VHH binders against DUF1769 family protein (duc2). Designs and how they scored, part 15

Target 1, 222 residues: DUF1769 family protein (duc2), of Schizosaccharomyces pombe (q9uua7)
Amino acid sequence: MKCFLICGSKKEPISINGTPNVVKSKYFEGDVKVRLRDYETPDEEYFEQSNDTCSIMIRGRFLPTESTLTADDILFGNQFEKPLRDVLPMGSNLLMKGLQYVDPSIEFDLYCDQPWAFSPFFATMTKMQVSDALLPMEYFEDHSSRRSQMQQQVIRQESSIDPNKYILADFCNPFFNPSTLSISIPYTKMSFSIKNYYNGQPLRYFCKTRDGNVIFAVEFDL
Below, E stands for the ipSAE of ESMFold2; O stands for the ipSAE of OpenDDE; V2 stands for 0.75 times the mean of E and O plus 0.25 times the DockQ between their complexes.

## First folded at step 14 (VHH; framework vhh_7uia_1)

Design d2 (from c2 with S53Y; at its last look DockQ between E and O 0.01; V2 from the best seeds 0.00; counts 0 for: pae O 13.2 > 2, placed apart)
Fold by ESMFold2, look of step 14:
Structure d2 (fold): chain B 222 residues (1-222), chain A 120 residues (1-120)
Amino acid sequence: as target 1 above (222 residues)
Amino acid sequence: QLQLVETGGGLVKPGGSLRLSCVVSGFTFSDYYMHWVRQAPGKELEWVSYISYSGSRTYYEDSVKGRFTISTDNAKNTLYLQMSSLKPEDTAVYYCARTGRDFWSGFDYWGQGTQVTVSS
């Protein structure tokens, strides 16, 4: 399995469980680190404290723009180039309900020709922290009300992003299994396989503006 | 009332040691991430170390690993930074800080700082 950071027209390898990759774009500067529990030399300190199988950790700052960005302007999620409707499991509406339970702000269309699923970045990150200094890309806990507050669009629109503050965000999940290419559905024993896109369609996580400008993407090339 | 007070700074020669203390009042600091941060003249704020809520995990900026040790005494509500093998590059005002309650605020409480000067 291969992992890549896509930023602008550049695509560079990510060293899974290794050193972070630099992100430099119009909207954001910082770095990204990808961790997998069962891959080569795992990050033992991180996974000793976590039950997650995967972590995409994002650190840095959003840059000044002509108009002030709000928490409603940044999205994180998946975009596919080929239809999923012919390969979706029989229980796909249960999968959709499971996704909405875990992430109530998720918006999606899984049945169109280019399926997609996106959430507000500040709502969907599992853990997140704002700081006056760059924090280390290490395990941390988030005891704030951020996730519940950021589920509400009005609150997101009122939450201006301060370009003088740093963020540390961790998108982590105990349900994604990269060795089997599956996502487990919470509250059930069901899982959704994405293996059918293997050998031709990678799994990509995009960070983008609501207007559609891609900031960066993390690609798992299966 | 909430208060953080740093002490223990001073002038020391390269290779020397100092122990900084941060006495907190008005909150239980084991319920918060507590940090040591520093600012050298004309430089931006630099994170130095923090300790996890349980006190079981410590984290350090790369340039201070092996030389600095963060610790707590919960009975005294005191955070410590033991500094050894000091270098001129460690010269700065050192602050203890608490992660803010409001998500957007960053550090919401700081001490007054204590000056550490490392020179011959």
Scores: ipSAE 0.550, ipTM 0.815, lowest interface PAE 1.6, mean pLDDT 84
Fold by OpenDDE, look of step 14:
Structure d2 (fold): chain B 222 residues (1-222), chain A 120 residues (1-120)
Amino acid sequence: as target 1 above (222 residues)
Amino acid sequence: QLQLVETGGGLVKPGGSLRLSCVVSGFTFSDYYMHWVRQAPGKELEWVSYISYSGSRTYYEDSVKGRFTISTDNAKNTLYLQMSSLKPEDTAVYYCARTGRDFWSGFDYWGQGTQVTVSS
């Protein structure tokens, strides 16, 4: 498996469990680090503290725009270039429900020509910190009610993003194993191999504006 | 020979009850997750409920929680779906199906289905 950072027309390799990649976008400047528990050159420091199996950690700040960005304006999720409807097995609604279970704020269309699933960035990030200074990309805890609050669109819309503040966000979970391309269903003995469902497509996590401007993408090439 | 055979469907009035049965052959419940799924006309297949390998865990879609109960009788090789407080929106063909540990591989065996119609 290979991992890449996509920023505009630039595509560069990501060293999993390695040094962060720089993100330079019109909307965002910072760093992205991808960690996988069961991968070469393990990040033991992170995973000794976490039960997660994968992590996309994002650090940086949103840049000033003509209009003030709100928390509702930034999305994070997946999009595919090709349809999945022809390869989705019977019972796929369970997958959809699973997505909603994991992320109640998620919206998706898996049956369109370019299937997608996106959530507000500030709602879907598992952990997040905001600071006046750039924070280290290390394991951290989030004890705030941010995630719960950000489930409410009105709150997101009323929450302006301060371009002078830095964020440290961690999109992580114990259920997805990119190395094996499997998903474990929480509190069950069920696991899912998803490798056959991408129809030869890479898995991309997009950070984008609601208007459709891609800030960056993390690509897992299976 | 693997087989799933659903029975128990029928016409009921809103608020009524039905119990669906699925008799299986060729395998044991302990090796598979058993599922009830339904498909209404013009709609996609909808997952309704499943029961785990051991039968110790059950799950339901939100729309049927509190109204439907999934269970198994190993001695009879039968999967059940007790439906109560039925609604018109419950109208569908109901199928029993099985999966291994990998749900995303899809259901590998299905019954023929049994029609449930809820109408006044």
Scores: ipSAE 0.000, ipTM 0.224, lowest interface PAE 13.2, mean pLDDT 87
ESMFold2 (binder alone), look of step 14: mean pLDDT 79; pTM 0.800

Design d3 (from c2 with D102E; at its last look DockQ between E and O 0.06; V2 from the best seeds 0.00; counts 0 for: pae E 4.0 > 2, placed apart)
Fold by ESMFold2, look of step 14:
Structure d3 (fold): chain B 222 residues (1-222), chain A 120 residues (1-120)
Amino acid sequence: as target 1 above (222 residues)
Amino acid sequence: QLQLVETGGGLVKPGGSLRLSCVVSGFTFSDYYMHWVRQAPGKELEWVSYISSSGSRTYYEDSVKGRFTISTDNAKNTLYLQMSSLKPEDTAVYYCARTGREFWSGFDYWGQGTQVTVSS
């Protein structure tokens, strides 16, 4: 497996479990680090404290913009180039309940020709800290009310992004298994394989504005 | 009222040691991430160290790793930074700070700072 950071016109390899990659775009400057538990030289310090198998850690600040952006204007999620309906489990309501349990603010269409699933960045990050100084990209806990507050669109729309604050965000989960290329559905014993879907088609996590401007993307490609 | 008070700074020769203390009042500091941060004149604020709210993990900025040790004494509501093998580049005002629980707060309370000067 290969992993890439896409930012602007550039596509750089990511060293999984290694040195962070720099992000510099119109909307954001900082770093991205990708961790996989069962990949080559794992990050023992991180995974000793976590049950997660995958981590996309994002550190930095959002930049001043012509118009003020709010927490409702930044999205994070997936878009696929080929249909998923032929590889998804038959119980569509159970799948949707599982996604909404993990991330109540997620919006998706998994049955169309180009499936997608996006959520507000400030709601979907598993953990996030805000700081007046740049924090280390290490394991951390989030004891704030951020995730519950950011589930509410009105609160997101009232939360102007402060370019003088640094963030450290961790998008992590115990469900992706890189050894089997499978995604487990929470609180069930069901999973689905993405191996055949990766036959020429990468898995991409986009960070973008609500109007569609890509800030960066993390791509997993076999 | 809520206060964080740093003490223990001073003038020290290169290779010397100091122990900084941060006495907390007005809140239960074990409910918060506590940090040491520093600022040299004309420089941006630099994070130095923090201790997790559980107290089980400590983290350090690369240049101080192995030389500085963060610790707590919950009975005394006190955060410490034991500094050893001090270098001239460690010269700064050192602050203790807590991470706010309101999402966008950042560090919501700071001490007054204590000056550390490392000079031959």
Scores: ipSAE 0.282, ipTM 0.690, lowest interface PAE 4.0, mean pLDDT 83
Fold by OpenDDE, look of step 14:
Structure d3 (fold): chain B 222 residues (1-222), chain A 120 residues (1-120)
Amino acid sequence: as target 1 above (222 residues)
Amino acid sequence: QLQLVETGGGLVKPGGSLRLSCVVSGFTFSDYYMHWVRQAPGKELEWVSYISSSGSRTYYEDSVKGRFTISTDNAKNTLYLQMSSLKPEDTAVYYCARTGREFWSGFDYWGQGTQVTVSS
C-alpha cells in the first residue's frame, strides 16, 4: 500500500507514521500526517495512548477568502471515480447505517457513478484543538462540545472561520484499517475485508469546500 | 475577574418548569454569544441553546425546541433559560458559557453548573 497527498496538480508520497506533509492551497496552509497501527515503523507514542487503528491528523489555518467562510462551508469525506453499485454486497445497508451511527452529519450516495460520502469538516473530525499558534502534531484529547454543536447546520452556518486561528484536528477511528483494508464491527471481535469492494480504485479522503473546490486529498493506493 | 454563576436548578416533576439564571461579571453580553450546555450522567456534553450578541438571534437543539427559551437581561447582566414541559431526559448539570463567532473553537469561560433533576 502507498499513501499520497494531493494538492492541486501536485501529488506527493506520504510516509505513514512518518514526517508530516506540507499542505499549501488557496484555502488552507498546514500539514497532514497519516498514522496506521501495526504498520511498518509504527508510531508507538501515539498508539500507546489511543485504541484507534487509523488517524489522519491535520494542522494549520484556513486562509482569508473574499467572503468569510463558515463551519458549514468545509467538507471532509470520500469520493470514488468509479461506481461501486455493482460490487456492493447485499448487506450494504448495514454499512450505511453504521456510517450514520458513527457520524450523524454524514451525507452520501453510494449508488451513483461517482460514489461519495461527506460530512462537515468541523463535525466529523474526531478530535480538534484551536490555538493562536501552530500546535504539535501529537496525540491529544478533545473534551469540548464541538461535535455536538457542529451537528446542527444552523450552528455551522452561524460559526465563522477565523483565518488567524490554527487548528489541530484528528480524524481517527478504531474500526477501519486502510493498511489491511478491513473493517472491525463495533463491540465485537469480528472483522471483514473490504478489498474486493473498491473495484480497483484508490481510496481518497477529500477536504473540500461545499462549492466543490478541493483543498487537499489523502490517497490510499491499495 | 471573569465569572459565570448559574442558579435555579432543582428537583421537579415531569411536566414542570424551571428558570435557570446565569449572572456574568467581567464582560458584557454585547461582545459574545451566550450558550447553555448540559451534561447528563455518563453522557457527553450536549449543546442546548445560544443567543447572539445583540439578542436578536436564538437557536435551540431539536429536543428542547418549543419547551426552552433563552434570553438576556442586560441591566442585570443575567442570562436565562426558561424550561417548561420538563422530561426525565432533561436531567443534567446545566452550564452557561460564552463564545465569539467561532463556535468550533470552544468555550473560553464556563460556570460551575446547576443541577436539574426531573423525576416523578
Scores: ipSAE 0.439, ipTM 0.736, lowest interface PAE 0.9, mean pLDDT 91
ESMFold2 (binder alone), look of step 14: mean pLDDT 79; pTM 0.804

Design d4 (from c2 with S52K; at its last look DockQ between E and O 0.03; V2 from the best seeds 0.00; counts 0 for: pae O 2.2 > 2, placed apart)
Fold by ESMFold2, look of step 14:
Structure d4 (fold): chain B 222 residues (1-222), chain A 120 residues (1-120)
Amino acid sequence: as target 1 above (222 residues)
Amino acid sequence: QLQLVETGGGLVKPGGSLRLSCVVSGFTFSDYYMHWVRQAPGKELEWVSYIKSSGSRTYYEDSVKGRFTISTDNAKNTLYLQMSSLKPEDTAVYYCARTGRDFWSGFDYWGQGTQVTVSS
């Protein structure tokens, strides 16, 4: 499996569990690091402290723009270029309800010609810190009330993004393995493949503005 | 009232050592990420080191690794930075700071700083 950072017209390989990749765009400057627990030389320091199987860690700052960006203006999620409706299983509505339980702010349309699923960046990140200086890309805990507050659109619209502050964000979970497109069941050795839901397309995580401008994407090429 | 008070700065020659202290009052600092940060004149604020809540793990920027040691004394509510093998590029005002619990705060408290000058 291969992993790539897409930023502007550039597509460069990501060294999984290795050196971060630089992001430079109109909206954001910083770097991204991808970790997988069961891939080559794992990041032992990170995975000793975590139950997660994967991590997309994002560090940097949002840049000044003509219109002030708020926490409601940045989205993170998946977008597909070809339909999924012919490969979605019967009863997929129950699966989608389960996803909404994990991420209440997720919005999606999986039956259209270009399926998508996005959440506000500041709501969907598993962990986030704001800082006056760049922090190291290491494991951290998030004990803030961010998630509960950022689920509310009014609060997101009231939260202007300060371009003089840095963020460290970690999008991670203990159940999903993107190298095999599988979900692990906790406390067992069983897992389920979801590869057919992606119809053989690469899995891409986009960070974009609400009006559609892509800031960067992380692609897992299966 | 919350206070962070740095002491221990001074003038030292290259290769010398200093120990900075940060006495904390008004909160239990083991519940927070505590940092040492520094700022040379005309430069951006640089992160130097932090200690994870409860003092279990320490992290350092690459340029100070092996030369600086962050530690705590919970009985004295004091954070330390032991600096060894000092270089002219370590010259800066050093601050201790905590990460705020309000999400949009960066460092919500830090002190007045203590000057470290490394010069012949």
Scores: ipSAE 0.583, ipTM 0.825, lowest interface PAE 1.5, mean pLDDT 84
Fold by OpenDDE, look of step 14:
Structure d4 (fold): chain B 222 residues (1-222), chain A 120 residues (1-120)
Amino acid sequence: as target 1 above (222 residues)
Amino acid sequence: QLQLVETGGGLVKPGGSLRLSCVVSGFTFSDYYMHWVRQAPGKELEWVSYIKSSGSRTYYEDSVKGRFTISTDNAKNTLYLQMSSLKPEDTAVYYCARTGRDFWSGFDYWGQGTQVTVSS
C-alpha cells in the first residue's frame, strides 16, 4: 500500500507513521500525518495511547479569503472517480447505516457515477484543538464539546474560522484496519473486507470547501 | 468568580413538564451565547439549545423543537429551559454552559448539572 498527499497539481508520497507532509494551498497551510496501526515502522507512542487503527492528523491554519469562512464551509470525506454500484454487495444498507451511526452529519451518494461521502470538517474530526500556535502532531485528547456542537448547521454557520488560529485535528477510528483492508461494524463482532469494493481505484480523503474547491487530499493506493 | 448553577431537575412522567434554571454570576448574558447541553448515561454530550442577545436569537436541536423553550431573565441573571412533552429519551444530566462569539473552542464555563429523569 502506498499513500500520497495531493495538493493542487502536486502529488507527494506520504510516509505512513513517518514525518508529516507539508500542505500549501490557497485555503490552508499546515501539515498532514497518516498513522496506521500494525504497519511498517510502527508509531508505538501514538497507538499505545489509542485504540484506533487509523489516523489522519491535520495541523495548520485556514488562510484569509475574500469572504470569511465558517465552520460550515469546510468538508471532509471520500470521493471516487468510478462507480461502486456494480461492486457493492446486496445489503450495503448496513454499511450506510454504519456510516451514519459513526458520523451523523455525513451525507453521501454511493450509487452515482462518482460516489461520495462528506461531512463538515469540524463535525467529523474525531479530535480537535485550537491554539494560538502550532501544536505538536502527537496523540491528544479532546475534552471540548466541539463535535457535539458542530453537528448543528446553524452553529457551524455562526462559527467563523479565525485565520490567526491554528488547529490540530485527528481523524481517527478503530473500525478500519488497513493491514487487512477490513471494516468492523461498530458495537458488533462483524467485519467485512473492502478489497473488492475499490474497483481498481484509490481511496481518497478530500478536504474541500463546500463550493467544491479541493484544499488537499490523502490518497491510499492498495 | 464565574459561576453557573443549574436547578429544577427531577423525576417526571412521560408527557410531563419541567423548568430548569441556571443562575449566572460574574458575567452578563449579552456578551455570550448561553447553552443547554445534556448527557445521558453511556452517551456523548448532546447539545440542546442556545440563546443570544437577550432572546433575539435561539436555536434548538431537532429532537426538542416544539417541546423545549430557552429564555433568559436578565434582571435575575438566570437562564431557563422550559421542557414540555417530556420523553424517556430526554433523561439526562442537563448543563448550562457559555461560549464566546464563536463555538470553536467549546464551552469555557458550565455548571455542575441537574438530573432530569423521565420515567413512567
Scores: ipSAE 0.040, ipTM 0.456, lowest interface PAE 2.2, mean pLDDT 88
ESMFold2 (binder alone), look of step 14: mean pLDDT 79; pTM 0.799

## First folded at step 15 (VHH; framework vhh_7uia_1)

Design e1 (from a3 with Y109S; at its last fold request DockQ between E and O 0.85; V2 from the best seeds 0.70)
Fold by ESMFold2, fold request of step 16:
Structure e1 (fold): chain B 222 residues (1-222), chain A 120 residues (1-120)
Amino acid sequence: as target 1 above (222 residues)
Amino acid sequence: QLQLVETGGGLVKPGGSLRLSCVVSGFTFSDYYMHWVRQAPGKELEWVSYIKSSGSYTYYEDSVKGRFTISTDNAKNTLYLQMSSLKPEDTAVYYCARTGRDFWSGFDSWGQGTQVTVSS
């Protein structure tokens, strides 16, 4: 499998479990690091503290813009370039309802010509921390009420992003393996492949502004 | 009343050692990430080390690994940074800080800092 950081016109390989890749764009500067638990040389310091199978960790700051960005202006999620409607299985609606239970702010359209699923960045990140200094891209815990607060659009719209503050965000889970497009069943050794349901397209996670400007993307190309 | 007071800075020759102390009141260490950060003249604030769960987990910036040790004494509400093999590049004002519980605040408390100068 191949993993890439897409930023502007550049597409750079990501060394999974390796050194972070630099993101430098109009909207954001920082680093992205991808971790997989059982891939090549695993990041033991991270995974000894975590039950997650994967992590996309994002560190940096949002830059000053002509208009102040709010927590409602940054989205994170998946965008496909080819239709999925002819390959979606029975039960896809139940899966998406389950995802909406976990992330009530997620919005999606899986049946259009370019399917998509996005949620506010500040709501969908599993863990997130704001800091006055650039923090290490290592395991951390999030004890704040951020996720519950950021699910409310009014609160997101009132939350201006301070370009002098750094963020550290971790998009992680114990079940989904993006490198194989598989879902692990908790407390068993069984997993299910969902690869056929992406119609042969690579899996891409985009970070973008609400008006459509892509900040960066992480691509898993199987 | 929450207070963080750094002490122990000073002038030291390259290769020397120094121990910084941060006396804390108004909260317990186990509820927070505690950090040492530093700022050299004309530079951005640089993270040095943090400690979680009263010493269960410690992390260091790469340039100080093996030379600096962060620790706590919960009975005295004191955070320490033991620095050894000091280099001129370690010259900075050192601050202890805690991460705020309000998501947007970043570090919500830190002290006035203590100057460390490494020079011949």
Scores: ipSAE 0.455, ipTM 0.779, lowest interface PAE 1.9, mean pLDDT 84
Fold by OpenDDE, fold request of step 16:
Structure e1 (fold): chain B 222 residues (1-222), chain A 120 residues (1-120)
Amino acid sequence: as target 1 above (222 residues)
Amino acid sequence: QLQLVETGGGLVKPGGSLRLSCVVSGFTFSDYYMHWVRQAPGKELEWVSYIKSSGSYTYYEDSVKGRFTISTDNAKNTLYLQMSSLKPEDTAVYYCARTGRDFWSGFDSWGQGTQVTVSS
């Protein structure tokens, strides 16, 4: 498995559990780090503190734009280039139900030509911190009620993103097994191999504006 | 009512040591991320170190790793930064700060800072 950071027209390798990659975009400047449990060059310090198996950590700041960005304006999720409707495994409905359970703000269309699932960035991140200085990309806990609050669109719309503040975000979960390339369905005992259903296209996590401008993407090529 | 007071700064020669203290009042930092940050003239606020006072994990900026040590004394409600092998580039005002419980608060409380000057 290979991992890449896509920013604009630039595509560069990500060293899993290694040094973060720099993100420089119109909307955001910072770093991205990908961690996988029990992968090459393990990050024991992170995973000894967490039961998660996969982590996409993001730090940096959102840059000033023509109009002030709000928390509702940034999305994070997946999009595929090819349809999945012909190769969707049994249990896809359960998977989506599980995802909605974890993230009620998620919206998706799996049956269109370019299937997608997106949630507001500030809602879907498992953990986040806001700071006045750039924080290290290390394990941290989120003691705020952010996730609950950010489920409300009105709150997101009223939450302006301060370009002078930094964010530290961790998109992490225990559902992905990097050794078997399988995903456990949340809150079930079911799992499926993603390799069998990958349909030859990579898995991409996009951070983008609601207007459709891609800030960056993390690509997993299985 | 919340107050953080930094002390221990001063003028030292390169290679010297200082111990900064931050006494907090109005709250207990046992459940907070406590930070040391610094700001040099004309530069941005720089994160130096943090500790979760209830935890055993500490983190440091790369430039201070092996030289600085962050610690807490809960009984005294005091955060410390032991600095050794000081360099001129360590010159800055050092602040003690906490991460607030409100997501948007960021560093919601910090003190007036203490000046650290490293010069030959």
Scores: ipSAE 0.851, ipTM 0.932, lowest interface PAE 0.6, mean pLDDT 93
ESMFold2, look of step 15: ipSAE 0.452; ipTM 0.742
ESMFold2 (binder alone), look of step 15: mean pLDDT 79; pTM 0.794
OpenDDE, look of step 15: ipSAE 0.824; ipTM 0.917
ESMFold2, fold request of step 16: ipSAE 0.430, 0.408; ipTM 0.763, 0.755
ESMFold2 (binder alone), fold request of step 16: mean pLDDT 78, 79, 78; pTM 0.797, 0.798, 0.795
OpenDDE, fold request of step 16: ipSAE 0.000, 0.019; ipTM 0.226, 0.288

Design e2 (from z2 with S53Y Y109S; at its last look DockQ between E and O 0.04; V2 from the best seeds 0.00; counts 0 for: pae O 5.2 > 2, placed apart)
Fold by OpenDDE, look of step 15:
Structure e2 (fold): chain B 222 residues (1-222), chain A 120 residues (1-120)
Amino acid sequence: as target 1 above (222 residues)
Amino acid sequence: QLQLVETGGGLVKPGGSLRLSCVVSGFTFSDYYMHWVRQAPGKELEWVSYISYSGSYTYYEDSVKGRFTISTDNAKNTLYLQMSSLKPEDTAVYYCARTGRDFWSGFDSWGQGTQVTVSS
């Protein structure tokens, strides 16, 4: 498996559990770090404190735009280039239900020509910190009610993004293991391999505006 | 002086009603989302309801929809939670809290809480 950061027309390799990759876009400046539990050069400090198997940590700030961006304007999730409808395994419905349970803000269409699943960035991030300056990419706990609040679109729409603030966000979960290419159904003992169900497509996590502008993407070549 | 003070709690029978009040000082509702949250013994804090800074939008957790009503009286600087058809599972300490209108702000101020007990 290989991991890449896609920013604009640039595609560069990500060193898993290594040094963050710089993100420079119209909408965002910062960096991204990918961690995997069962991978070379393990980040033991991070994973000793968590049961997660995968982490995408995002640090930086959203840049000023012509119009003020709100928390509802930034999405994070997956999109595939080719249909999955013909190769979706049994249990996909259960998987989606599990994901909805974990992230009630998630919207998806898995049966269209370009299947997708996206949530508001500020709702779906597992942990977030805000600061007047860049924070170190270290493990942290988030005890705020951010996620609960951000599940409500009204709150997101009324929540302006402050371009003078920096965020440290961690998208992490114990459900997907890129190393084994398997998904565990949330809160169940069920798991299945996805290796043969994506038609050789890479798994991409997109950060994008609601209008469809890609800020950056993390790609896992399966 | 910033302060939130809850009142109105008490013991009621199932099916009964209570109105909680939260008198605030040191700020105006127009600048904050106001929330009711509750915590039952041995359970996690539960988000019950919120009202937006404009008062135009309200939200209720599923378990209280149709039974609880959140509102504000700006003239009295008071947040309300009208509770009806109360159930034993509604037993908890109820807190009022505020958050900013942006996502950078979490709960930054709480009241002391008021006990609500629903029991036969």
Scores: ipSAE 0.033, ipTM 0.327, lowest interface PAE 5.2, mean pLDDT 88
Fold by ESMFold2, look of step 15:
Structure e2 (fold): chain B 222 residues (1-222), chain A 120 residues (1-120)
Amino acid sequence: as target 1 above (222 residues)
Amino acid sequence: QLQLVETGGGLVKPGGSLRLSCVVSGFTFSDYYMHWVRQAPGKELEWVSYISYSGSYTYYEDSVKGRFTISTDNAKNTLYLQMSSLKPEDTAVYYCARTGRDFWSGFDSWGQGTQVTVSS
């Protein structure tokens, strides 16, 4: 498997479980690090403290803009160029309920010709910290009420992003199995493979503004 | 009344050691994540070390790894930074700070700082 950081016109390889890659864009400056459990040389320091199988860790700050961005203005998720309907599991209602249980703020259309799934960045990140100084990209805990508060659009729209503050965010979960390239559906024994998806279409996670400006993307290509 | 008071700074020769203390009052120490941060003259604030509220996880900025140790004594409501193998580039005012419970606040309480100077 190959992993890339896409930022503006640049596409640079990511060393999975390795050193972070720099993100420099109009909206954000910082670093991204990708971890997969049981892949090549694992990040033992991280995975000994976590039961997650994967991690996309994002560190940095959002930069000043013409108008102040709010927590509702930054999205994180997937955009696909080709249909997924032939590789998705049966029981589409169960898939939808499982996704919304894991991430109540997610919006998606997975059965159209160009599938997509996006959630507010400040709601969907599994863990986040705000800091007055740049924090290390290591395992951390999040005991705040951030995730529950950020599910509410009114709260997100009232939450201005302070460009003088740094964030550390970790998008992670225990449901992705990197050795089989499969995703388990929460609260079921069902799973589906994403291996056939990679044959003609890499998996990309986008961080973008609500009005459509891509800040960066992490691409997985088998 | 909420207070964070740093002590233990001073002048030390390169290779020397210092132990900084931060005595806190007005809150339950173990309910908050605690940090050491530093600022050299004319430089931006630099994060040095972090300890989780449970004390289970400690983290260090790369340049101080293996030389500095953060710890707590909950009975004394005190945060420590043991500094060893000090270098001139460690010269700064050192502050203890806590992470606020409100997500957006970042560090919501700070001490007045203690000066560490490493010089021959």
Scores: ipSAE 0.283, ipTM 0.675, lowest interface PAE 3.2, mean pLDDT 83
ESMFold2 (binder alone), look of step 15: mean pLDDT 79; pTM 0.806

